# Ledger of designs, part 15: VHH binders against q8wuj3r1227to1361

Target 1, 135 residues: q8wuj3r1227to1361
Amino acid sequence: NDFAYIEVDGKKYPSSEDGIQVVVIDGNQGRVVSHTSFRNSILQGIPWQLFNYVATIPDNSIVLMASKGRYVSRGPWTRVLEKLGADRGLKLKEQMAFVGFKGSFRPIWVTLDTEDHKAKIFQVVPIPVVKKKKL
Short names: E, the ipSAE of ESMFold2; O, the ipSAE of OpenDDE; V2, 0.75 times the mean of E and O plus 0.25 times the DockQ between their complexes.

## First folded at step 9 (VHH)

Design t1 (framework vhh_7ubx_2)
Fold by ESMFold2-Fast, scan of step 9:
Structure t1 (fold): chain B 135 residues (1-135), chain A 118 residues (1-118)
Amino acid sequence: as target 1 above (135 residues)
Amino acid sequence: QVQLVESGGGLVQPGGSLRLSCAASGFTFSDYWMTWVRQAPGKGPEWIATIYSGGSTMRDDSTKGRFTISRDNAKNTLYLQMTSLKPEDTALYYCARGLSKWSPFDYRGPGTQVTVSS
């Protein structure tokens, strides 16, 4: 298939470009903080771009990804996804969808789906993901 | 009907050991990854360990030296072996089932309480 979108609370974030679409959600309020897309370039492949981007994402963020078309390239895919709670040693296929979390623990709702023709995830995430304990 | 039922919790002294069990029924246990999660008083849920259908495991770095996840597919049972228990390990421990390609959490058990205190 030749489409990709991420949907958060009824709002769709479609991508028209081949590559990886990323939506970042604040884990305390459940609000979308950013929506961006990454394409392979002659200067840097998607996994290197994502590696750098993930370093800028605040802790306690929900990170959603969806692929469209050809996104796979050389680079640290495993390390990027592991920083967001994915299993080690997984091999990405032709398409992928991902619900990840950047924080001090790995929520049980962290999900990676990777398949040759299409990938899809439906997940309900409780907000706040982490609630600060009052003294 | 999918069911997950934990057992093996209780009161234990610091430095002690416990083995938790999770009995699964209503699905083909060997096809799913299985996870242990805990929730301490006043905290959100904390992931402890996952074991995949193929037997490989992922464990949280803070507990991986003390906790071991394993499974017995013939008995449809998931285990968590806990050693050198600390007061901060006091929590409700529950098991959860994941779909292989959609979601790591579609069912969970009611949990078994572990209290580490003298």
Scores: ipSAE 0.000, ipTM 0.116, lowest interface PAE 16.7, mean pLDDT 79

Design t2 (framework vhh_7ubx_2)
Fold by ESMFold2-Fast, scan of step 9:
Structure t2 (fold): chain B 135 residues (1-135), chain A 118 residues (1-118)
Amino acid sequence: as target 1 above (135 residues)
Amino acid sequence: QVQLVESGGGLVQPGGSLRLSCAASGFTFSEYWMTWVRQAPGKGPEWIATIYSGGSTMRDDSTKGRFTISRDNAKNTLYLQMTSLKPEDTALYYCARGLTKWSPYDYRGPGTQVTVSS
């Protein structure tokens, strides 16, 4: 449904599949470079696939996530949120939305919302995320 | 329209080298992650390497010592340099936009055949 979507600069990336939807944005230019989904079902190994995918994301990337329908809210893959700037020890509920960053620091705009019925984030991210020294 | 066209495949002897090219059109090439994937006869697709928009790379452990992915954004071209080729490297090699071994296909080319035999 339209409730489960990620929107970047006016462009919607609607969720077509149940699970975790992921949009990766280049932190230097603010452009979407990947949009994919991971079906977190009863099938073994799917949360591991998300964990491995996030490990391939380059540093200085903005990572947006949104749940749709059923997803696995527990397990080692949830540590990926800590790698993307979430606070340690957070527990996911039935739905989640996340604005994360892969890099050497945690920007103040990193946000996780997790609730039983609906999760929603509106955030403004300054680009470039890693500021270059002005001449 | 998005178009990806691979070239540079062929027959090569074990221990030989090949450089594959992928010509991209219909999108701003420099802004996208680009990937090389291969598919051997009777097997599923195998991810080889991804190069990110900034030029950093991620490579599969089984080939990372012999294969190098690179890009030329001015020419809208993706490359795969293959060295020390083995018979098990025989496959159809195709380039893909924004694909990793864990994500579904966005766009891919028709592929170029690499055969390693004596």
Scores: ipSAE 0.000, ipTM 0.205, lowest interface PAE 12.5, mean pLDDT 77

Design t3 (framework vhh_7ubx_2)
Fold by ESMFold2-Fast, scan of step 9:
Order: C-alpha cells, then sequence, then structure tokens
Structure t3 (fold): chain B 135 residues (1-135), chain A 118 residues (1-118)
C-alpha cells in the first residue's frame, strides 16, 4: 500500500527504499540526466551525501524529489531545498514531494508539498527553463 | 586510517554536568555526520544525538532537553554537553561516524564511561 515514485513524461521512476528519491532533468532539453535514492535511517535521517549530490547538479537543472518512509523531517532538509528554490525556514512533515530548480532564481513552478501521510505534486514545466540572451 | 577517541567521562553526582569530547582523525571530519550513542550495562545501544556536516542536529526526545551535541570542525572534535544527569544516564558513551549512502555507522570509538551515583 505504501509507495513512492516520480513520473516524467509518462515514465515512472519508482523507489522501493525508504528515504529520498531524486530525479535530475536537464533544463534546456527536458532530458532525465540521473535517477538516484538516498536511504534514511532512524539514527541519522537523510544522509549528508545528499548535500554533496545536490552541489554537483549543474545549474539550469530541474530537480524532483519524493520521500518514502519516516524521518524526512529530520536532518538538514531545509538547507538542501533552499539551494533548489524552496522558501527559507520551511518545516517538513513526515512526507514530502518537491519540484525544484538549481539556478540563480526561483521559477514560479517550484513547488513543495509536505504532509504526514502522503505528499503529491503534478506540475508542468516549460522547456527551456532559461532562455538564451537576445542578440 | 579512521580513528575516533572519546574522553571526558567520569563519576558525577545526580544533577551534575559533564562534557564529553570525541577526537577524530583519518578522514575529512567536516564532511561526515557524527553521532553520540550510549550503552548501559545489560542493555543494547541507545542513540542520543546526531550532528550533520552543516551543524544542524537531531536529538532523541527523551534526552534532548538535557543533552546538547556540537562540533568544532577546525579541531576535528565532536562534543556532548550533558546537564541534570540522572542515575539512568550511567552508560558507556561512544561517538560514531555515519556511512555515506545507507546512514549506518561504519566506525565508532571505544567509548568513555559515565557513572552517575550517590
Amino acid sequence: as target 1 above (135 residues)
Amino acid sequence: QVQLVESGGGLVQPGGSLRLSCAASGFTFSSYWMTWVRQAPGKGPEWIATIYSGGSTMRDDSTKGRFTISRDNAKNTLYLQMTSLKPEDTALYYCARGLDKWSEFDYRGPGTQVTVSS
């Protein structure tokens, strides 16, 4: 009954592990670049490797996240989400879904849903996210 | 070679305070989550607190009003400040380093004994 997945253009990216599933999309062409997961634990919550991973994501990337299991509210989540366009000072509940962006601005479609039992987002993102400079 | 060495334990009376230290070497300390765990005689290990690389903390609800975890990345040292100590806090206290992907301990120290009596 309990599940988590991210779907991009009809393709599902499921996760069988508790923690955070992450899908990274190129903001120029809308192509999925990576799909990975970070397992949480009762002792540590979401691992610090998520910070390093987010730091390696190129600018102009769309970043999708979905939680599975408990303890998502533990750890430095607010800081990670802020790097991807979330508002500062957020309080997370047990579950989250997130559509974020790595860049110098926050697009209007950056969305966070956080709830105790389930979180869900449906979003349409225009591509390319950043338009080329006019000549 | 990863090494963790705890210190600062000892005998203290109920209501007293102690500060534990954990000296880390052999890895980039600032990049890792660090945790304090205790084990009382005849009991399994009990998690106390974790501090993330950026300084944010997660603490067990039963002790978080009395115990504070902190770190000094310049000194590669982890701390646990304990106040209002109770006899039930008597345990071997050890620090542990988190694993990279699975958030489990890959290394822990030998521990420092805390005894609360009288």
Scores: ipSAE 0.000, ipTM 0.133, lowest interface PAE 14.1, mean pLDDT 77

Design t4 (framework vhh_7ubx_2)
Fold by ESMFold2-Fast, scan of step 9:
Parts: sequence; C-alpha cells; structure tokens
Structure t4 (fold): chain B 135 residues (1-135), chain A 118 residues (1-118)
Amino acid sequence: as target 1 above (135 residues)
Amino acid sequence: QVQLVESGGGLVQPGGSLRLSCAASGFTFSSYWMTWVRQAPGKGPEWIATIYSGGSTYRDDSTKGRFTISRDNAKNTLYLQMTSLKPEDTALYYCARGLGKWTPFDYRGPGTQVTVSS
C-alpha cells in the first residue's frame, strides 16, 4: 500500500515513510501527545526502537498504529502489540492497523486489522478510559 | 545456542585490503540471511551488506564498489572482502543473523576492530 494515515477527531497524521506509524493519545483527556514513525530497515529494525518507545508510553494511553508499504510482519516486535492488548501468537499480514491500550486491562475497543491488501479501522473510544471507582 | 564470532580485523594503511570472517554455530547457517554491520567511535551502527541464503547480495551504496560480502555454507562462514580502505572505514565490524531482507537481525557477534591509519 502506497498510502497510510491515522486520523484522530478529524485531524490527519499522514506518513511519508515505509514502516509503522504510531500516534499516542492521553486516555484521560483524549489529547494526542506523540506522533512518530518507525522505518523498516535491516540495521535499525522495528523491534528495539518500537519496544523502547512503547516502554516510555505512560499507563492509560491509547496507541494507534498503521503500516505503510513493506514492514516487519514477524519477529520479536509483535510482543509489543501483546503489551498493548493484542492477542498472543499474532500473525501479521502485509498491512496492519491497530487500536491498542497501555494499562492494567484490555478494553473491548482494542482492535487489530491485518490483511494483504489494505488494513483499516474505524473506532470510537470513550474518554476517560479509566473512571473513578463507584461508591 | 546461536553464536557468531568475527575475526580478521587489524591495523591497515589507507589503500590496503582486509578480509573479515564470521564463524557461525548453533543454527542451520545455510537457511539464514547474514549481514555485516559496522560502528565507528562515537557514531551509531551502519549497515554494510546482506547476503541471502541463495547467495544474492544487497550492499550499501557508499561501500559497494570496495566491499564484497560472500558466504561458504559448507563451512558455516560469512566473509567481507574490503579493498581500497579509507580512514573513515575505521570501526568495529560485526556480523548479524537476519530473518529476511526486510527484518531486523536477531543475533550479532562481539565484533572485530578495523583501524585504517595513515
């Protein structure tokens, strides 16, 4: 796929680079706090750069991902998706889109779409993700 | 246990040549893509070349005219032939095992030092 973007509340975050594009959203207020991309390269790879990046994401963050062009579909970096609510033993196809969450539980809106031609997700996430305990 | 051990580095004058070797063990060498990477003092790692299980190669444009990657599957050994060495080629050279052309390497050796001084 020659085209990839992530859109949050009407604002588009396009990527000109092949690889994985990532947008991080604060789960308490719904504000985009980070937008970056990870190129697919032999030397730099996705596993270490993306793993370290995810480790720095605060708890109660919504994490959006979209692939563009060729990317690493297998390898250690898929464990990163498991930490964001994806199922274990994940098998990615040529394209992917992901709505994940970093926190102590897996929300029902965590979604992965992975296909050979085009991957696309439309999702509505309630904010705040974590509410005060009821009396 | 996967092991990769580099050798053949050393001190060489500008314009000289060196052949680096990487001895692999603990896996079916012939089934994997193999890569040479270097890291110069104070700089990040730089990819040099990759060779596929079948022998086809992909090389960095800045070195492809001077460096040749090759393999001997019967000996489980990866090679890097370096010619016309320049001071900027001074670096720690290490080999790495890859899962494919578009995947990161999952194991690397400790490296062998190449120093090019005039």
Scores: ipSAE 0.000, ipTM 0.115, lowest interface PAE 15.1, mean pLDDT 76

Design t5 (framework vhh_7ubx_2)
Fold by ESMFold2-Fast, scan of step 9:
Structure t5 (fold): chain B 135 residues (1-135), chain A 118 residues (1-118)
Amino acid sequence: as target 1 above (135 residues)
Amino acid sequence: QVQLVESGGGLVQPGGSLRLSCAASGFTFSSYWMTWVRQAPGKGPEWIATIYSGGSTMRDDSTKGRFTISRDNAKNTLYLQMTSLKPEDTALYYCARGYSKWSPFDYRGPGTQVTVSS
């Protein structure tokens, strides 16, 4: 598709360029804390930079991803999705959309849609994702 | 529309202190991670610290004992308090929206020069 965007609570975060768009949401309050894009770079860009970016996301973060245009659907960066709750051995198709979570468990709302023509997800995430102990 | 403007740099003697400010506009500042990065003459960019929207921080081990990142959401301003400055801290310091150590793309200010020299 010519159009790709991530929408959070009625606000659209359009893709700035072809590749993988990422939106990070605080799991305690449900607010967007980071929005960035990783361009389709065959040799160097996506696998290293996206992998390391995800490693620095704090625990209890909701991580949304969407493809725009052509992207590299194979390689080491796909293990990033496993770190965010996707199934192991994942194989991506031409387009993808993902609702993931960085934390010690996999919430039931973690969702991946990957298709050759278009991918889309509508998901409702209860906030806070992790209940706090009050002692 | 997004704008980031740094200030507070200048010439300081070794052992001195400086507080850098970054004025943000054009977005909901309180919701975003904010980062300080520096670039020394002849070297590549070096990540210093990121402050999350909730106020917790991620800091580079080499500077975290001397540098403190903070934010004032009411003023849409990011700060870097630098103490015990050394000649090797001489660099252009700039702030970025949502830029973590490994994020290649985000909005960045033009920077403010810090020179540590006697």
Scores: ipSAE 0.006, ipTM 0.335, lowest interface PAE 9.4, mean pLDDT 78

Design t6 (framework vhh_7ubx_2)
Fold by ESMFold2-Fast, scan of step 9:
Structure t6 (fold): chain B 135 residues (1-135), chain A 118 residues (1-118)
Amino acid sequence: as target 1 above (135 residues)
Amino acid sequence: QVQLVESGGGLVQPGGSLRLSCAASGFTFSDYWMTWVRQAPGKGPEWIATIYSGGSTMRDDSTKGRFTISRDNAKNTLYLQMTSLKPEDTALYYCARGIEKWSPFDYRGPGTQVTVSS
């Protein structure tokens, strides 16, 4: 009965597996460039593979996450969210949704929602995230 | 060559206590994060606790009241003190290595079996 999906410009990116779903969007054009999911495994799943995956995401990428079912809500992988603009000392509950950014600054629209039953974010992100310097 | 070897598992009655050890060799132990993970038959791995190179810890809320992670850098050894053991704690317990700065866990031991039964 649990559902998790990320929707970008009307297109849904659902997950059928427990863990964390991730969608990566190019911050210059607003195009989805990656959609993947990480299952509950500290050694080869969420903490380990997510560390490596985030390291490969290009700068100026918007990174969306949503949890489904049971996931590893604690441990060193929470530093992944800090690298994407989340506050330090992050405490995750049973579910989470996240709108993050990989880049040299933290945009004001970076958002984390975490709660025991349902987590949900609606956000509008201006594109391009990094504007050409005038003039 | 990096090696991690767990010990201290065994059969224990509900409500009992065990202390697990993980002996590390082949690297500078004090530079690395160390983690305890368990896996019950037919289940995925479950994170228990991580201890940073500086000694601070992160622990799973469901077990942190009963389990304590610690390290002895002079002996290159990681410990897990387990109290008030329950049948659902029955699992193979592994230690794993990671670096403090942006590292996946890259090595783990073969594990030590903990069985909680009367």
Scores: ipSAE 0.005, ipTM 0.189, lowest interface PAE 11.6, mean pLDDT 78

Design t7 (framework vhh_7ubx_2)
Fold by ESMFold2-Fast, scan of step 9:
Structure t7 (fold): chain B 135 residues (1-135), chain A 118 residues (1-118)
Amino acid sequence: as target 1 above (135 residues)
Amino acid sequence: QVQLVESGGGLVQPGGSLRLSCAASGFTFSSYWMTWVRQAPGKGPEWIATIYPGGSTMRDDSTKGRFTISRDNAKNTLYLQMTSLKPEDTALYYCARGLSKWSPFDYRGPGTQVTVSS
């Protein structure tokens, strides 16, 4: 696919390059606090920039991801999805969209959609996200 | 203490084969994802393959036809079988430990040198 975007409360965050687009939302107030993308050259091999970026995301953050064009659908970077609440043993297809969460629990709205031609998620996330949950 | 020690590298001619081993100790090997990574002189690290605790694998498309990752949980050992070696495969080969879903990688070994030349 030629285009990809993430939309939050009516505002579109388009991607300018093939790879993975990321939007981080503060779970307490629902504000977008970061928007970036990781080109395929970063996703190949050991993606230190992506790992470091995810490590700096605060707890109680909603993390949205979308693929654009031909992206790297395998490799160590996909562990990031599991760290954000996705199930183990992921097998990504030609496109993906993801609504993830970095926090002390896995909300029911964490969703991964992966398909050959188009991937899309429409999700309503209650704000604030309650993160005080015991294991 | 976590230890990862690679072996099996060496000098080999183009078209040859090598089997690399990584001996793991200090942790429950069977519970962790394990990875092979290489680094050629003057270049950054390049991912080769990852193997899950249960044996399923993720492999780089450019090498998956020539390289096979496997594990022996009873021996706490990770393997990389390399065939049809090319001069561009010359690199230091490292094994690395991947954690569960909350930590991608945390330890790597010192590496074993593979040199492919005539």
Scores: ipSAE 0.000, ipTM 0.154, lowest interface PAE 15.4, mean pLDDT 80

Design t8 (framework vhh_7ubx_2; at its last look DockQ between E and O 0.59; V2 from the best seeds 0.00; counts 0 for: pae E 11.1 > 2)
Fold by ESMFold2, look of step 13:
Structure t8 (fold): chain B 135 residues (1-135), chain A 118 residues (1-118)
Amino acid sequence: as target 1 above (135 residues)
Amino acid sequence: QVQLVESGGGLVQPGGSLRLSCAASGFTFSSYWMTWVRQAPGKGPEWIATIYSGGSTMRDDSTKGRFTISRDNAKNTLYLQMTSLKPEDTALYYCARDLSRWSPFDYRGPGTQVTVSS
């Protein structure tokens, strides 16, 4: 099992079970509004708990995800990443880290890092999150 | 109104083959991702495969090479070709319309029973 956590403004959000962890940040104020983990047994089936959780995320939210251990890297749950801004059809490796967004546009800072041995993202996100012209 | 109706299940001997069909109506079938799921008695649902609108697929590793998902957009029909069937494949098989919005799979059919036994 690997060490995995998400850190937001100095506060760490660890997970003790293999699977994925999710932290949601309000894109208007920059505050963490929820932290949840999804173990492999949830990810292997039709992951209604994950889908329902994502459905309740407020619009204009930053969504952080990180893998813990040997997580389920295939299946319907991975479409959540695409809907939060990841490239369609991307194949996950043994580890992942993701910075995504729930809203009507795809910010330029949306990113996925997935590798066999380590995955890490350090990201500064402008608050409030707004649609910006790319220069 | 959205409708998904599975067919093609039945009793088959070990090593046999079946092709399941899922007839879709009430929506633009070609625009949706479609998924096959199975559920054996006393077990949780098990994802089998998803086919995207562009035709690429994702499949569960345990059925790789034995089960093939496909679609015919002109006929609004999803298929699952199953070969080399084993007793552990005995389950209710159903199709589901994939997320078209930020919500769970929003519709599934009633399923078709597949039983693999001598």
Scores: ipSAE 0.006, ipTM 0.220, lowest interface PAE 11.1, mean pLDDT 76
Fold by ESMFold2-Fast, scan of step 9:
Structure t8 (fold): chain B 135 residues (1-135), chain A 118 residues (1-118)
Amino acid sequence: as target 1 above (135 residues)
Amino acid sequence: QVQLVESGGGLVQPGGSLRLSCAASGFTFSSYWMTWVRQAPGKGPEWIATIYSGGSTMRDDSTKGRFTISRDNAKNTLYLQMTSLKPEDTALYYCARDLSRWSPFDYRGPGTQVTVSS
């Protein structure tokens, strides 16, 4: 439908624009470090702006995404989901929600929910995501 | 020195076929996802197909019945087989490298022109 938001530790990040919302969280401290959205016009074709944005996200970041309204459910931009831990060859439905990770491994909490009417995820992520063995 | 060089374009009649090639050098070709993109005069770039390092593919629904992407890792070459060509397929076709490591496309070739006309 026409309502979408991402919530982190009790704070909501709503969007008024159709497309894909993105929230990036630092995997060491659990703090939100960026919040943006990509309109359908950016997601069509080769989504250079989205790819460039993902390239600037530091390793060990949690990446949350949610669709709003009618969004572009196919095409090269979906590769971003694969790079953040989603299974390859995914077929997105009318709505999607995603909890992803940028790093050298796929945590068990990486989740993609895609449905025709409503997509939602509730997830608890342990912080820090990557535990150092040496100080 | 990363290089991508397309070839195989030209003038073709409606209903005809063409096979485009993209010769890659300066990197480990087999480790990268590769993509074909086209750009028609006065229009933005349009994605056609991507092939993963393992050979599986993702194709645009509007062309997937007529276009097939493939690769030959031993020859460091990417291909696009085009059949049943239409005037609307007239465009500059270029290949692009998709990094295997958390990066956007970073290189593309100069392109090869395909013109579909009588």
Scores: ipSAE 0.013, ipTM 0.289, lowest interface PAE 7.4, mean pLDDT 82
Fold by OpenDDE, look of step 10:
Structure t8 (fold): chain B 135 residues (1-135), chain A 118 residues (1-118)
Amino acid sequence: as target 1 above (135 residues)
Amino acid sequence: QVQLVESGGGLVQPGGSLRLSCAASGFTFSSYWMTWVRQAPGKGPEWIATIYSGGSTMRDDSTKGRFTISRDNAKNTLYLQMTSLKPEDTALYYCARDLSRWSPFDYRGPGTQVTVSS
């Protein structure tokens, strides 16, 4: 798929290279604080560039990811997603869309879509992000 | 002190087999995920396979079917069985301990050289 992008509140963040696009949103104010992309040629099955980037993301951040083309889904990619709230044991495919959260808890709206042909997520995330108590 | 020491590399003809070993010390080996990676001259590091503490494995498709990762926790040793070796498999092979947080690896050995050539 040649058309991959992330849109936040009407603003589109397109990807220029095959790989993973990342958009970081402040969980308190809901503003985009950073965005970047990682090319497949850089990732090479060992996504430490992404790991390093994620490590610099402030806590209480919403992290959006989307793949363009056939991203590198092999290797310890699940670890990156798990750290951002994805379920353990997930099976990655050639396309991915992800809404994650970096923080001390896992919000219920954390969502991963992975498919071979298309992945898409459309959702509303409440701001500020707060830990909901189980009733 | 955490130490990882690879061995078993060498010169082999195409189609040959090698078994790499990684001796681990200085930490509870059985509690960690372990990984094999390789790096050829002029290329970036390539992930080969990871074996989890429970024994489950994840492997790269490019070497899947030819390479097998395993571990012996009683011996604190990680293995990579390589078969049907190809010239493109020529590289320095590293054993790495997986880190649980924002970095995949925190320690690796000095590597063992594998050269596949006729």
Scores: ipSAE 0.029, ipTM 0.405, lowest interface PAE 3.6, mean pLDDT 86
ESMFold2, look of step 10: ipSAE 0.000; ipTM 0.186
ESMFold2 (binder alone), look of step 10: mean pLDDT 80; pTM 0.792
ESMFold2 (binder alone), look of step 13: mean pLDDT 80; pTM 0.793
OpenDDE, look of step 13: ipSAE 0.026; ipTM 0.391

Design t9 (framework vhh_7ubx_2)
Fold by ESMFold2-Fast, scan of step 9:
Structure t9 (fold): chain B 135 residues (1-135), chain A 118 residues (1-118)
Amino acid sequence: as target 1 above (135 residues)
Amino acid sequence: QVQLVESGGGLVQPGGSLRLSCAASGFTFSSYWMTWVRQAPGKGPEWIATIYSGGSTMRDDSTKGRFTISRDNAKNTLYLQMTSLKPEDTALYYCARGLSKWTEYDYRGPGTQVTVSS
């Protein structure tokens, strides 16, 4: 079936609409602070709300994304993934799942999976993400 | 427990071909990028190629015309097809479970030896 969900520590966040589902987690405490989704526009334009939303996410946030149904897999909005730690120039397939981070560095656990049929990620993220500076 | 086991290495003449296999277990193979890395005696590890879950690949420019990475998610198996082998391809070849950067990995196998010599 064509559905998507993001699960954090056993709690499921099911997708409510086609497009990109997003869950934001506080990187210090590991708690979910928001869950939303962004539907593709009829005109297949960039989902402007996604750009604006990512700009409001605080630094030191873990950002989980999953596609549901058909979404726009190309265009400038995919640079949002690069701002969250994805490799530059990666091409998305028909489905995607993403574990990203908004901050001054790219953790090694940042992961993108993209597939024509289904995309899925299982990841363990150490908390707190931003560790104390060492001498 | 994550386990990766390589096979298919051996002695081959210059210009020859080999196909390496990597059997994966203990994790959801289809969810991870998979990588081939080699290490020649006295040298550090050299990244060769990475493959996404769905089959898209990233390959080192120096070998990408001769080496092809592929996967079979139904069999939890990773492959490296090597053609036009050169003496400088002699190394221990490892398969590895990929991380966020296409050259990074967290688990790797014990390796399979490839020796290219006449």
Scores: ipSAE 0.000, ipTM 0.107, lowest interface PAE 16.8, mean pLDDT 76

## First folded at step 12 (VHH; framework vhh_6qgx_2)

Design u1 (at its last look DockQ between E and O 0.32; V2 from the best seeds 0.00; counts 0 for: pae E 12.6 > 2, grease 25.1 > 24.2)
Fold by OpenDDE, look of step 12:
Structure u1 (fold): chain B 135 residues (1-135), chain A 120 residues (1-120)
Amino acid sequence: as target 1 above (135 residues)
Amino acid sequence: QVQLVESGGGLVQAGGSLRLSCAASGFTFSSYAMAWFRRAPGKEREFVAAISGSGGYTFYTDSVKGRFTISRDHAKNTVSLQMNSLRPEDTAVYYCAAEPYGLDWEYDYWGQGTRVTVSA
C-alpha cells in the first residue's frame, strides 16, 4: 500500500485520489492558504496543470508537494520544481515529497526527496520566511 | 532512426529576430513533448521553452518570456522557436529535444544544435 499526505502544524491534508497533493503556506504568517490535488487519471497533463497552478501562487509562499500512487512524470515536471527552488537537473522517481518556496530567492531549507517506494520529509520552516544576508 | 535537425541559427544584431526550426523524424511526433535548450559559452545547458505533445501547453524560462514563442506543426513534424528582441545574453548553441510523456525522466532525443550569435 502506498499513501501520501501532508501535515502542517499537526493538521493533516489527505487526498483520496492518487496523484499529486499541493499545500500552499503563506511565508509571512505561516497560514495554509490553499490545498489542491491533481489526479493520476490525468497524469499526462499534471505537469502542465501544476505549472499553471504554481504561476498563480503568490510570492513568498511555501509550497508543499507529495505524490500518491504509482505514476511516471516527465521533464516539464522538473521545471516546475526548479521554479520552486529544487536543484537543477534533478531526477524524479515514482514517489516524491517536496518543500519548496516561491519567491525571489532560494531558502536553504528547500528540499526534495525522491524514492521509488517511499519519500518523506520532516522539516521545521521559520516564519516569516526571510532572505538571510551575509554579514 | 530518430533524428532531430535544427536550423535557423545565425548572426543577428541585438534587438533582432530569428526563427529556429527543428525537423523531427523516426518517432511518433504527437506523443512527445518538444523543447528547446541552449548552451552559452562556458555555461551549462539550460532550458528555454517547451510545448506539450498536443501543443495545448507551453512554458518558458523567465528570461525569454514575452520574447520567445515555441510552436509545433504536426503535419510537418516540426517544432519552432520564434526569438524576438534578441539580446547578447541569448548567444548560445540551441538544441531541440524530444520527450515522451509518462515513460521516463529524461529527454530521449537531442539534435546537434544550431548556433545563435547576438551582437551588441
Scores: ipSAE 0.017, ipTM 0.347, lowest interface PAE 6.0, mean pLDDT 84
Fold by ESMFold2, look of step 12:
Structure u1 (fold): chain B 135 residues (1-135), chain A 120 residues (1-120)
Amino acid sequence: as target 1 above (135 residues)
Amino acid sequence: QVQLVESGGGLVQAGGSLRLSCAASGFTFSSYAMAWFRRAPGKEREFVAAISGSGGYTFYTDSVKGRFTISRDHAKNTVSLQMNSLRPEDTAVYYCAAEPYGLDWEYDYWGQGTRVTVSA
């Protein structure tokens, strides 16, 4: 039962239940606009609550996720990670941390860390988030 | 005995359409969410579309949005997948699956699959 939290600009967003926690940051201004958790019972099957939540996230948002405890690591809910920029075909292990993006492009800083014992990401994201071309 | 039987697969040219059907028996159809998954040669089975027990919510993987439509008919105990504007990358064995609400993450029941081949 490991500790899990998300920290944005010094403010911590803890999780108290097994499952995943989500923090949404506006990509234009860099402000946290939402913090919520989805316990394992919600992640089972087709988790309508999670799908609806992600559908309502504004475009150009940074989306942070972290697992707590033994979360449900398979099933249709994991499609949300691909919608937010995770690589297809990546298998989740017993822990995960994710920095993603909702929008029409995939920033290079989108990152998923998944391991059996711990997952951690420290990330600086440029604000405002803009599309950049690389050769 | 619970059975899910897919039908409607076949060979179609790119840009064409197919309608898959899944006949369900041996359980209370309206109590289960229904989904379609597919497995392309050499790949893992992937989620395609799902519909809630009531039919009020549908979900699609991004690659099929706007082209595929899932629906269910409670009178016939069937779930269907209308596949339009088919592409060669849609070639796969398509599986019907069912899960009750509030149980394990894995789908409880699976069909045998129906093959869809989309030629260029």
Scores: ipSAE 0.000, ipTM 0.141, lowest interface PAE 12.6, mean pLDDT 74
ESMFold2 (binder alone), look of step 12: mean pLDDT 83; pTM 0.847

